# Ledger of designs, part 12: VH-VL binders against 26S proteasome non-ATPase regulatory subunit 3 homolog A (RPN3A)

Target 1, 182 residues: 26S proteasome non-ATPase regulatory subunit 3 homolog A (RPN3A), of Arabidopsis thaliana (Mouse-ear cress) (q9lnu4r240to421)
Amino acid sequence: CRYLFYLGKIRTIQLEYTDAKESLLQAARKAPIAALGFRIQCNKWAILVRLLLGEIPERSIFTQKGMEKALRPYFELTNAVRIGDLELFRTVQEKFLDTFAQDRTHNLIVRLRHNVIRTGLRNISISYSRISLPDVAKKLRLNSENPVADAESIVAKAIRDGAIDATIDHKNGCMVSKETGD
Key: E = the ipSAE of ESMFold2; O = the ipSAE of OpenDDE; V2 = 0.75 times the mean of E and O plus 0.25 times the DockQ between their complexes.

## First folded at step 4 (VH-VL)

Design m3 (from b3 with heavy chain S57Y E102Y, light chain T94Y; framework fv_maftivimab)
Fold by ESMFold2-Fast, scan of step 4:
Structure m3 (fold): chain C 182 residues (1-182), chain A 120 residues (1-120), chain B 106 residues (1-106)
Amino acid sequence: as target 1 above (182 residues)
Amino acid sequence: EVQLVESGGGLVQPGGSLRLSCAASGFTFSSYWMNWVRQAPGKGLEWVSTISGSGDYTYYADSVKGRFTISRDNSKNTLYLQMNSLRAEDTAVYYCAKGDYYWSDAFDIWGQGTMVTVSS
Amino acid sequence: DIQMTQSPSSLSASVGDRVTITCRASQSISDYLNWYQQKPGKAPKLLIYAASSLQSGVPSRFSGSGSGTDFTLTISSLQPEDFATYYCQQSYDYPTFGQGTRLEIK
């Protein structure tokens, strides 16, 4: 079952990222005042790790003196993840390809695709009480050989992880969700 | 000097249409998300729509979705709002506002506003 | 939509007073909050972004604080030009504004 394999992989990745986050934040705190470039690099990686953990970094991190211009690609990336727009995410990756390659972060950014999809799906589940799996695939802009099967796998995983409060109606090929008040 | 200047407002009957323009100067227009924000007489601010720097991504308030269309012409440094099927509750001063890095980020530059009155 | 509620809706103050305006979000918005000043017949002006960052050109008597759901705008020593309506706005999701707080002469 692809779903079970994927779930196991995500759990392993979460443990790694939690440790990575703590290490990066500690490194940034210990950096000398004069080591601005090093602190910028630590913040870039910390932002990515936090996004991979499902956390949205504080807006204030992007407004610190010396950080605004350097972290702009990562702020635009954070925006794409927050909105859950896979096409915007792709555009940001292309726009800042050289920067992400130079920072050696593009491999982590590729993994963020799952977080973008997850956020997009959560937004769909809040907006729709019932929606067909083909429509879920269209709204998430899934570009694969079998978008509907991918949508079903993504929805099933999100249900299992507790990311959405929904069920799959296999007879009708639909996602059935209930809006939770906040 | 960074500046935004709106035009195109006026009096229109319910069900009518209007097209608003916003001329931008003093910054690289194509690099920024642009917004329309409105304010009904004596009321507060309401965000209406946003568009990405490229024009490829657009988002709308539920109250205007399906009736209003935001667009831009980066070669002319101009933002547009096409308003169709206008209702009395659309009566407001419409402001053009510049976003920064992000579509709903702080609106740091605003135009003077243009008045749209929907009345029979 | 995230609902933004300001308190008070209006207040009267004298020049030199310390003025505090609060803003509450219906859900956590971290520090994705901005404050604007609007004078009658004029466009709004950005005062504070990221809950506590002062916009360039804005007097230092203005300050913002808070995170999560509760936010505060403070004017440490009110000046005649500060009588205006103040709005908070969240940028965490689709932008929404508070109803505004009218600051008028006592």
Scores: ipSAE 0.288, ipTM 0.727, lowest interface PAE 4.1, mean pLDDT 85

Design m4 (framework fv_ramucirumab)
Fold by ESMFold2-Fast, scan of step 4:
Structure m4 (fold): chain C 182 residues (1-182), chain A 120 residues (1-120), chain B 107 residues (1-107)
Amino acid sequence: as target 1 above (182 residues)
Amino acid sequence: EVQLVQSGGGLVKPGGSLRLSCAASGFTFSSYWMNWVRQAPGKGLEWVSSISSSGDSTYYADSVKGRFTISRDNAKNSLYLQMNSLRAEDTAVYYCARGDYEWSDAFDIWGQGTMVTVSS
Amino acid sequence: DIQMTQSPSSVSASIGDRVTITCRASQGISDYLGWYQQKPGKAPKLLIYAASSLQSGVPSRFSGSGSGTYFTLTISSLQAEDFAVYFCQQAYDFPLTFGGGTKVDIK
């Protein structure tokens, strides 16, 4: 029902993503068949919460009868997150800026940047045997006040979490990857 | 009405270069990812390269990285594949194909294919 | 890379037969999988997208099922025009990869 949707939104705002996902999915399941607009809203938020949890929504969610058009911006967003392409992520945010603003989902989408960065960093580690931290910052489109320091922090965390098989050469300011084929 | 028409194939010697073109009509070309897929004689399909709708993101198969360049001109509704340092192993029919948009996560429209033969 | 393994490589069948082709992914791809048909000398044709969604204009005798790592394409009652090579393809991540193909031949 509507209460479960509201509870899901509150939990998401409070960064309780797992509980938010459950509440949103339950709300969608309990919605009457005639409440298409409500079901669309639940799906939009559930997609974002699942992406924040590191889950890629099923392709079939985006082909549901009556939802194809409404979920298109969220499908393109899912593609950017799934591929780990930060330029595509930026392009999707710009392309659907008005839609995300009207849906009140912009703040959650901003948080998805970390998921895209993690996947993008893995792709960089596979493609480069050695890459400077400034170049990592450039490829990840880091816009902070100190992009190089942020890149170092991001790389260090990814190594610590086992997301990439690499080391930081602090002396030369480079990421050295063990995952490159060539 | 929706179609992809290819050109630019031919016979080339190892180490040579060739540029393939794919002309789109009947749809909003600038809204779609575009792809190149090849098929060696008597073999299966091999994905070669993909390009995003804006052209800002490109992806390549490891076998062609550094040698092939995918590009597009949205004003001319055209897709290109610049092939350099060609090898005998690049001999194949090359297809252009339309990708992600309008609820398709697979290639729904294909060009007729163009033969590229790399032979000494 | 996500490896796609098809079986069988070849199958002999008669008109009216039910034909089933399988495709296995080396890792979970959810339902980001398509099926293609290719006839000699022609470009491939999309049959199924999102593992189970029938492409517009494709006969209803074609159906797809599966999710994760195991997928099937079924032709419920084989027709003369269905003798072709069939390929699965994952669209979950780059590099995009195709299965090796299954040739459906006349018995």
Scores: ipSAE 0.550, ipTM 0.820, lowest interface PAE 2.0, mean pLDDT 87

Design m5 (framework fv_ramucirumab)
Fold by ESMFold2-Fast, scan of step 4:
Structure m5 (fold): chain C 182 residues (1-182), chain A 120 residues (1-120), chain B 107 residues (1-107)
Amino acid sequence: as target 1 above (182 residues)
Amino acid sequence: EVQLVQSGGGLVKPGGSLRLSCAASGFTFSSYWMNWVRQAPGKGLEWVSSISSSGDYIYYADSVKGRFTISRDNAKNSLYLQMNSLRAEDTAVYYCARGDYEWSYAFDIWGQGTMVTVSS
Amino acid sequence: DIQMTQSPSSVSASIGDRVTITCRASQSISDYLGWYQQKPGKAPKLLIYAASSLQSGVPSRFSGSGSGTYFTLTISSLQAEDFAVYFCQQSYDTPLTFGGGTKVDIK
């Protein structure tokens, strides 16, 4: 209800994540110690914005007195994003569906799936020197009408963005990770 | 009572294979990520591989990718590392380690270590 | 890869001394850092997680601090049982990486 919290929520909705992060963190810092509920709300939104920016929030945020229980869903969500574990991400969404709906954060969490995919793909790239695109699709849980084409698009974008050091072998339908001896 | 007990080390020639085992007791094995970390004689620690609770997510260090295979059997509370195409540089004490339940990459419980020597 | 640079490589200290070990990450790892103690012929033991949280059963003379790229482990009053090698480890991203280690010796 405070100005900085309100401004942070508006900036998040308008996809201005860097400015949103700053406003939400300032709101949390400036809140009186006794305004625990307000600080909890600011931290929930700040955590999501930071994850969307590719930042992992400090572990210590989740162990602060009065916040452990309230931030538990966001702690588990952060863990799924950090690890790049799409199964864990899905189970966390299902486990805390009611909480995310009440907090009105569900739509931001849906967008966060792309961050999980990016981390998961990087981990696949590190683990496999060569992997078929159908296997990439399976590992990334791509259950679309054309998962192989989706995997190819996701891999191509990650290469373009510099998120992974790999190439696509179109002839054999594989992602080939570059050698460490470059 | 929370314990990881290792076996399967030994002396092998370059190009040989070896399988390491890690038996868990005193905790719900199927709830934890498991990890392999090695240490060459007189050197530091090097992460080798990690496997998720279900076994669905597996990660390897570049130095062992394509040669080593991590696996687990949750019914037997056991973790394995199959090492193929061994090189002299793989000579090390190998530790299995439990990942923290909530944060998979903090290693709170370790096995005693198994020596693997690769030499002719 | 995130590189962990640990210093000093060794330190000679007496019982009762204050010992400080530093660890630097090549990029920000927030507070996803752990400290381990390893005695000769033994497996490592987790001392500190989340940069500053003391693991259960670890004496209060051990403390950790830092965030981002710069971290310290402090032993406020060195005991005979503390002569060991200490390692930092980042748990922020794969591949997981350890510092080179700091040997705490008598003398």
Scores: ipSAE 0.007, ipTM 0.580, lowest interface PAE 9.3, mean pLDDT 84

Design m6 (framework fv_ramucirumab; at its last look DockQ between E and O 0.31; V2 from the best seeds 0.00; counts 0 for: pae E 11.2 > 2)
Fold by ESMFold2, look of step 5:
Structure m6 (fold): chain C 182 residues (1-182), chain A 120 residues (1-120), chain B 107 residues (1-107)
Amino acid sequence: as target 1 above (182 residues)
Amino acid sequence: EVQLVQSGGGLVKPGGSLRLSCAASGFTFSSYWMNWVRQAPGKGLEWVSSISGSGDSTYYADSVKGRFTISRDNAKNSLYLQMNSLRAEDTAVYYCARGDYEYSDAFDIWGQGTMVTVSS
Amino acid sequence: DIQMTQSPSSVSASIGDRVTITCRASQSISDYLGWYQQKPGKAPKLLIYAASSLQSGVPSRFSGSGSGTYFTLTISSLQAEDFAVYFCQQSYDFPYTFGGGTKVDIK
């Protein structure tokens, strides 16, 4: 199962996240129950790859016996991604900088920022046919000096990239979504 | 040169405290798990404690849990073992050792050892 | 706790001899086994990690084999510098545990 772990890491570097997930989950499943250090590493990398795929790992993964303390940085990271809160995401990265450096996951976690943004905006676009840019900033929990301007930039970028199907009503300061959960 | 240099050993009375230090050089200290292993005179090796590279995870042998605290200062490339409520059975040479999960957590670099003697 | 049973406890051998040391684990430890050499008054030195992988700088006359519960360290042609105590160690689960040691002495 060490091969499966290493293969999963290689596939992650190669941006083959679906294949990486399969390898890492198999490594975690087949890892010896008593090989706690290896199991922890398998779970850390599997969590990250699932987040990169847009999945949110279930809470029970983080509370496995003997692993809760070791996985806490990744639990807090998962919560930031689930909420779609960029300020919280940056705070978690700073709080656990040493852990992520030691695990050699720091650059992988940086890749999650775009996923956090797209997840947050996608959730908003599904929930609202029209929403003001100040309300977008509030829902994304932006805490910059100019959060409404940042929200407009983030929405505009997401529209240009095709991440959401929406337009900006500049006169009224709103995002107008073509996709709703009505 | 990869090196672990230990200090802080000595003679202490039962119930006393002692702090062991291990200074690392020649490698990226924060990338490695660090360990304490002890060897009582004429006896085999006993694992004491482990700490993750970031310091967020710590593990202890049952014989020292609650009395010993492992810690690290990654800015100073230093590993520590705070030993409280010392007992005669804690008398040993204490080694710090480097490990990595990708080497099956084997201890590939060892300090020179420091003697801790606990006697009345 | 995982008990590591190492045998023999002592062996007398001549330069050029083949020496085999055995280590048994009380439960499967996969390949999470290391072999260490310790000379008098010195810290242990890693020889083999992951049961069979040779540590950098260790002579090729040292080899390790095994997985699960049964492991061996082999010195194919004993040299003068190989007279020492050898330990196996599992790193599969806490507490990490060591075998009792094997003293390899000159005959």
Scores: ipSAE 0.006, ipTM 0.543, lowest interface PAE 11.2, mean pLDDT 86
Fold by OpenDDE, look of step 5:
Structure m6 (fold): chain C 182 residues (1-182), chain A 120 residues (1-120), chain B 107 residues (1-107)
Amino acid sequence: as target 1 above (182 residues)
Amino acid sequence: EVQLVQSGGGLVKPGGSLRLSCAASGFTFSSYWMNWVRQAPGKGLEWVSSISGSGDSTYYADSVKGRFTISRDNAKNSLYLQMNSLRAEDTAVYYCARGDYEYSDAFDIWGQGTMVTVSS
Amino acid sequence: DIQMTQSPSSVSASIGDRVTITCRASQSISDYLGWYQQKPGKAPKLLIYAASSLQSGVPSRFSGSGSGTYFTLTISSLQAEDFAVYFCQQSYDFPYTFGGGTKVDIK
C-alpha cells in the first residue's frame, strides 16, 4: 500500500519511529509480489527505522528473493550499527553515498550516527571500569577538531539519557563505569 | 529533459535476430525499472519484458520467454532487448518505457518506438 | 494472468461531451492501474496512475476512479486534442497486461 509507505516516511521524518515501523512493514506486506521495487523501498526505510529504534533486523530481511543486491548497502550499514563501529559506518556511508542520496535516506542515516556512537560507547563502558576521555574518543574514532570535548559531551549525554551506567570524573578526565557482568 | 531514444529496429527474416537499444537521459537511470512494450500494426499494447534498476530481476511475457533477453548497462544509461528466433508474430513497434514505483509502476516515460518487421 | 477487459471498444463523441471508459480486471489489482492515451504514430502517454492520480501536465478534465476490479477513466469535457485511443494497464502482477483499448473518435 502506497499510502502506508508514505505515511511511514512522514512518521519517520517526524521521529515517530514506532508508528513509522508499523506503517512501513505493513506497506511491505501488503504490496504486490510483482511490485519488487516498491517492496525494496519499503524494506529500506523499515530497516533504517528499526535501526533508529535500536533494533537489529535479522539477516533474512536482507536476503529476500530479488532484494539482496539492492539491500546490500543497508546490510553493510546495519552491520556497522550492530557492532558500533563508527569508522565502518563512515566507510559504508561514503561507499554508498549515491545510493542513499537516490533513496532519499541520507538524512536518516545521519541520525543513525548517534546510535552507532551509543553502541560503541556501551561496549566501552562494559569493557572498562575506568577509561580516560581521550581513550574514549580514540576508541569511538571521533575525528572532530575537539575529540576529547566531544567524547565528554557524548558520555555525559549517554549518562543523562540512561544509555550507560557511568559517571564522569572531571578531575581526572575519565569515564567510570559500573560493572554489569554483561 | 527526461527522454528515451530508441534504435536498432528493422527488417529481419524468420529465425533471425535483432537487438534493440534504448538510451536514457535526464534522470538517474539505475533508479528505475525499465520495460519493453510492443504493438502489432493496428493492434493493442502488449507488455514484453521488464528489468529492475539493478538488473537483478527480469520478467518476460510467455510469448517471448526463451527467445528475448532484456538487459541494461547503467554506466551507459542504456536498455537493450536481444531478440532471437524471431517470428512473424513478433512484428510490431517496440517501445521502451520507464517504470516508477511511486507511480504504482506505471510507465511515465516512453521512447519513440522502433519498428521490427519479421518477414520472409 | 490478469485479464483486463476494457469497454467500450469505440465511442463517438462531440466536443464538450462527457466520455467514460471502463476497465475491469479478472481479479483485484488494488489501485495498480494506469491509463494511457495514444495518438496515431505516437507512443502512449501516461494520463492516470495509481487508478486516480493525475499525471503531471495532464489536463484536469481527465480523471480516474476505482479500485479492486472496476476502474473508470472520465473526460469531463472532450476537447479536439482528446480524440485518440485509450488503454488501461495493470501493474499489479506479472505479466503486466493492457486493456484492449478504446477509440474515441469524432461523431
Scores: ipSAE 0.022, ipTM 0.636, lowest interface PAE 4.7, mean pLDDT 91
Fold by ESMFold2-Fast, scan of step 4:
Structure m6 (fold): chain C 182 residues (1-182), chain A 120 residues (1-120), chain B 107 residues (1-107)
Amino acid sequence: as target 1 above (182 residues)
Amino acid sequence: EVQLVQSGGGLVKPGGSLRLSCAASGFTFSSYWMNWVRQAPGKGLEWVSSISGSGDSTYYADSVKGRFTISRDNAKNSLYLQMNSLRAEDTAVYYCARGDYEYSDAFDIWGQGTMVTVSS
Amino acid sequence: DIQMTQSPSSVSASIGDRVTITCRASQSISDYLGWYQQKPGKAPKLLIYAASSLQSGVPSRFSGSGSGTYFTLTISSLQAEDFAVYFCQQSYDFPYTFGGGTKVDIK
């Protein structure tokens, strides 16, 4: 089932996430218990691909006998993505920097930053009917040289992708949500 | 022994303030999310607030947002809940509880509880 | 918010009985669900996490099952110390929410 694992890795690198997910999950399922290290690697990549697709892996994946310690960094990463907390995501990346480098997953994890931001933005859009772009940048904890421009770009992409139901008031520099909570 | 010991609590009038404390021992406090959960007399459990190990991320129930502040002092192994603008509906036993490391997905250790009574 | 609905609200049972408690989520929470036991005047105690994983030190007569929106806690042979209130809790998303509780009383 090494062919399926390699196919999954190649497809992930080429940004074919759905096909990569199928190949990696099949490789993990077909690997016997005697190939534990291989199954762990397949699960690490499958978790990342699922997160990039906007899916939250089952909690039980992280409690599998013999895998719990190896998957712990990926569990904490999954939680940062689900919560949509960029500071927590940054902390997890720094805490497990060596592990992600050794696993050769660091470059995929960097791409997960967009998923974290998207979830955080969705939470903002539910809470605020109108919010300035500087406040969006502040709440998302954007630490770039031009956080307001980054926030505008992020909001525009989320609107285009259908991730949030909002518009940008360019004249006043605000995000206006079409749907808010109670 | 892993332990959470609570203090602070009492009777306050509506609009008053109170600070609850939770002292941790027997584990690396800074590695764990910490939580506050309350229970009104004869009622069920209600999650109030969570704080990450570093203290950089905090979350609140909508009913307490803007009035309550969760904080921690990792050097003193202590968790706090500052409660302002208290209402009769805030009357409850307040528990501090330990979450899993960087995510509060299971509360495995609980404090003994502290009674807060807000009289009308 | 994710609403957690527990049933029954109370059950009367005898020592040795099999007791089943149900918990329903208003939306899919995968398996991000825990079960807690609470005795009068005491703090809650974690029994099960990840819907089906038994917490260390908890007797094997307790078991959990389910995923998505439907979950069950089973006590296979009720003991005297098991008379308590039981709560489910979702940790899939903030705000975290608990079920209304199920009181297990002696018959």
Scores: ipSAE 0.535, ipTM 0.825, lowest interface PAE 2.2, mean pLDDT 88
ESMFold2 (binder alone), look of step 5: mean pLDDT 95; pTM 0.960

## First folded at step 5 (VH-VL; framework fv_maftivimab)

Design p1 (from g4 with heavy chain S31D; at its last look DockQ between E and O 0.60; V2 from the best seeds 0.00; counts 0 for: pae E 4.4 > 2)
Fold by ESMFold2, look of step 5:
Structure p1 (fold): chain C 182 residues (1-182), chain A 120 residues (1-120), chain B 106 residues (1-106)
Amino acid sequence: as target 1 above (182 residues)
Amino acid sequence: EVQLVESGGGLVQPGGSLRLSCAASGFTFSDYWMNWVRQAPGKGLEWVSTISGSGDSTYYADSVKGRFTISRDNSKNTLYLQMNSLRAEDTAVYYCAKGDYYWSDAFDIWGQGTMVTVSS
Amino acid sequence: DIQMTQSPSSLSASVGDRVTITCRASQSISDYLNWYQQKPGKAPKLLIYAASSLQSGVPSRFSGSGSGTDFTLTISSLQPEDFATYYCQQSYDTPTFGQGTRLEIK
């Protein structure tokens, strides 16, 4: 099970997330109950890899016996990603900066910013047939110098990358979603 | 012992205002997200609002957005709900409820509730 | 918003019966589902969180199951103190509750 963790960790660092997830989940599943510290590390990296893949881990993972306190930073991180709230995401990174540094996950967590934005936009595109770019900036809680211009750039990139199925009505300054149908 | 005690309910006319308070004890209040949930007489439960432990993030149900304001005073261990432009539909028992780190947590401790009646 | 539909709306049962209450979400909510019990004139009480995790102090005759869209609360042997209204609630997104299931004495 230590080999599976080492392989998963290397694959995560190499950005091979699908393969990393398989190894890390197996390591977490197979780790003996008495090896709590190792099980905690397996779960931390499995959670991170799943978030990087755009998945939201089940809440029950965070409440496993003896792990709730240790996994708390990654639970709060998961919530920020799930909601797509950049202000919350920044706050979580600051609150647990030392923990993420010690876990050696800090560089990979920075990469989650794009997932936070993508999740926020996908939630908006599912909820609204049409929404103004100022309202997109407000819902994503962008706090930059020009949040509306940033929202337009972010939406355009998400459309080009295929993260959302939408168009921009530049004349009226709004995002028009094709995802609101069930 | 963990307790939540609501106060500030009463009878008010449509268009009026009330402020509800919830006094918390027995836990580190600032660590927890706090919630308001209401229940109209004979009806089910409806989430109203959530506030983060620091108070920096607030969330509202669409039915109350723009009329209600959630706030907290962590130095006094007190949660508030300022209710403006009240309508008959706001008539309910209002509960405060303790969360954990986000609304995705269950509401594990509830107050006894305070009754708000909005009638002409 | 994620709609939560409970079945049945009301249910009559005898002490000792096995009771099952169901809750359906309008979209997948993984295991982000909670169950509450509410007795007349009292505040709700948390029974189950994360679909199947028993809250501290809740009798083991209560159990929850399900993931995704379909969830159940089971009382394995009904006791006199279990007559109450039961609510499911999703915590995947902004919270929404089911309409409630009133469990009454037969």
Scores: ipSAE 0.271, ipTM 0.737, lowest interface PAE 4.4, mean pLDDT 88
Fold by OpenDDE, look of step 5:
Structure p1 (fold): chain C 182 residues (1-182), chain A 120 residues (1-120), chain B 106 residues (1-106)
Amino acid sequence: as target 1 above (182 residues)
Amino acid sequence: EVQLVESGGGLVQPGGSLRLSCAASGFTFSDYWMNWVRQAPGKGLEWVSTISGSGDSTYYADSVKGRFTISRDNSKNTLYLQMNSLRAEDTAVYYCAKGDYYWSDAFDIWGQGTMVTVSS
Amino acid sequence: DIQMTQSPSSLSASVGDRVTITCRASQSISDYLNWYQQKPGKAPKLLIYAASSLQSGVPSRFSGSGSGTDFTLTISSLQPEDFATYYCQQSYDTPTFGQGTRLEIK
């Protein structure tokens, strides 16, 4: 099962997230119950890869027997991604900087920023048929000197990239969502 | 024993202000996100606001944004809700509720609630 | 905001009955769903978290199931103390509650 874990990590680094997910989850499943530390590592990487894929891991993943404390940083990280809060995401990164460094997952977490934005915008797009760009900025908790302008740029990019199905009403400064929901 | 005790409720006129407090005990207060949830008479539950353990992150329901401010003093194990520009529709029992290490989780501990009545 | 819709709004049952309450989310919330019980004049009490995890101290006759958008709270054998109002609450996004289900004695 260690081979699968290493394979999963290599695939993750190579941006082959779908295959990485499979390897990491399989590694976790095949790992001996007694190998708690190894199982925890498998889950940590699997959680991140799923987030990188745009998936939100189930709440129950974080409450597995013997793993609650170890997975807490990743639980909080998931929360930030799940709600699309960039400031919270930043705070969590700083809060658990040493943990992520020790786990050698810091580089992966850096990649998650765009997923935080994507997830946040997706959630907003699903929840609101129309929303002002200032409110988009507030909900994403953009921390900049020009949050509205940044929000517009972020939304425009997301639309261009096909991450959300929406348009920008420039006259009224609003994002208009065409999403049907999940 | 884990316990939350709300206070500060009362009668206030529309446009008035009120500050609620929630005293926490029995757990490491600063480790947990805290929430306010209200319930109008004979109605359901409505989430009002949440605050992170450190106090750095705050969230509000649209219905209270710009009017209510959630805060906490971890040295006093106390949660606050400053309510300004109160409206009749703000009339409710206000509960403080303990969250988890992050907000938007289950509320496992609730106070007894404090009644806020906004009426002319 | 994610909308939570409970069904039914009210129901009557007898002691010993099997009772089922459903909750539907306007979008997928995975398993980030909690159930509460509230009795008149009292604060809500957490019953179930993460859709199916039983809160400590809650009787085993309570159970939760579901994922995505559809969830169910089941009381396998209703007891006299179970007559109350029940609420579902999603914790996937900013918290929102269902409108509640009032369980009354038949």
Scores: ipSAE 0.775, ipTM 0.902, lowest interface PAE 0.6, mean pLDDT 94
ESMFold2 (binder alone), look of step 5: mean pLDDT 93; pTM 0.948

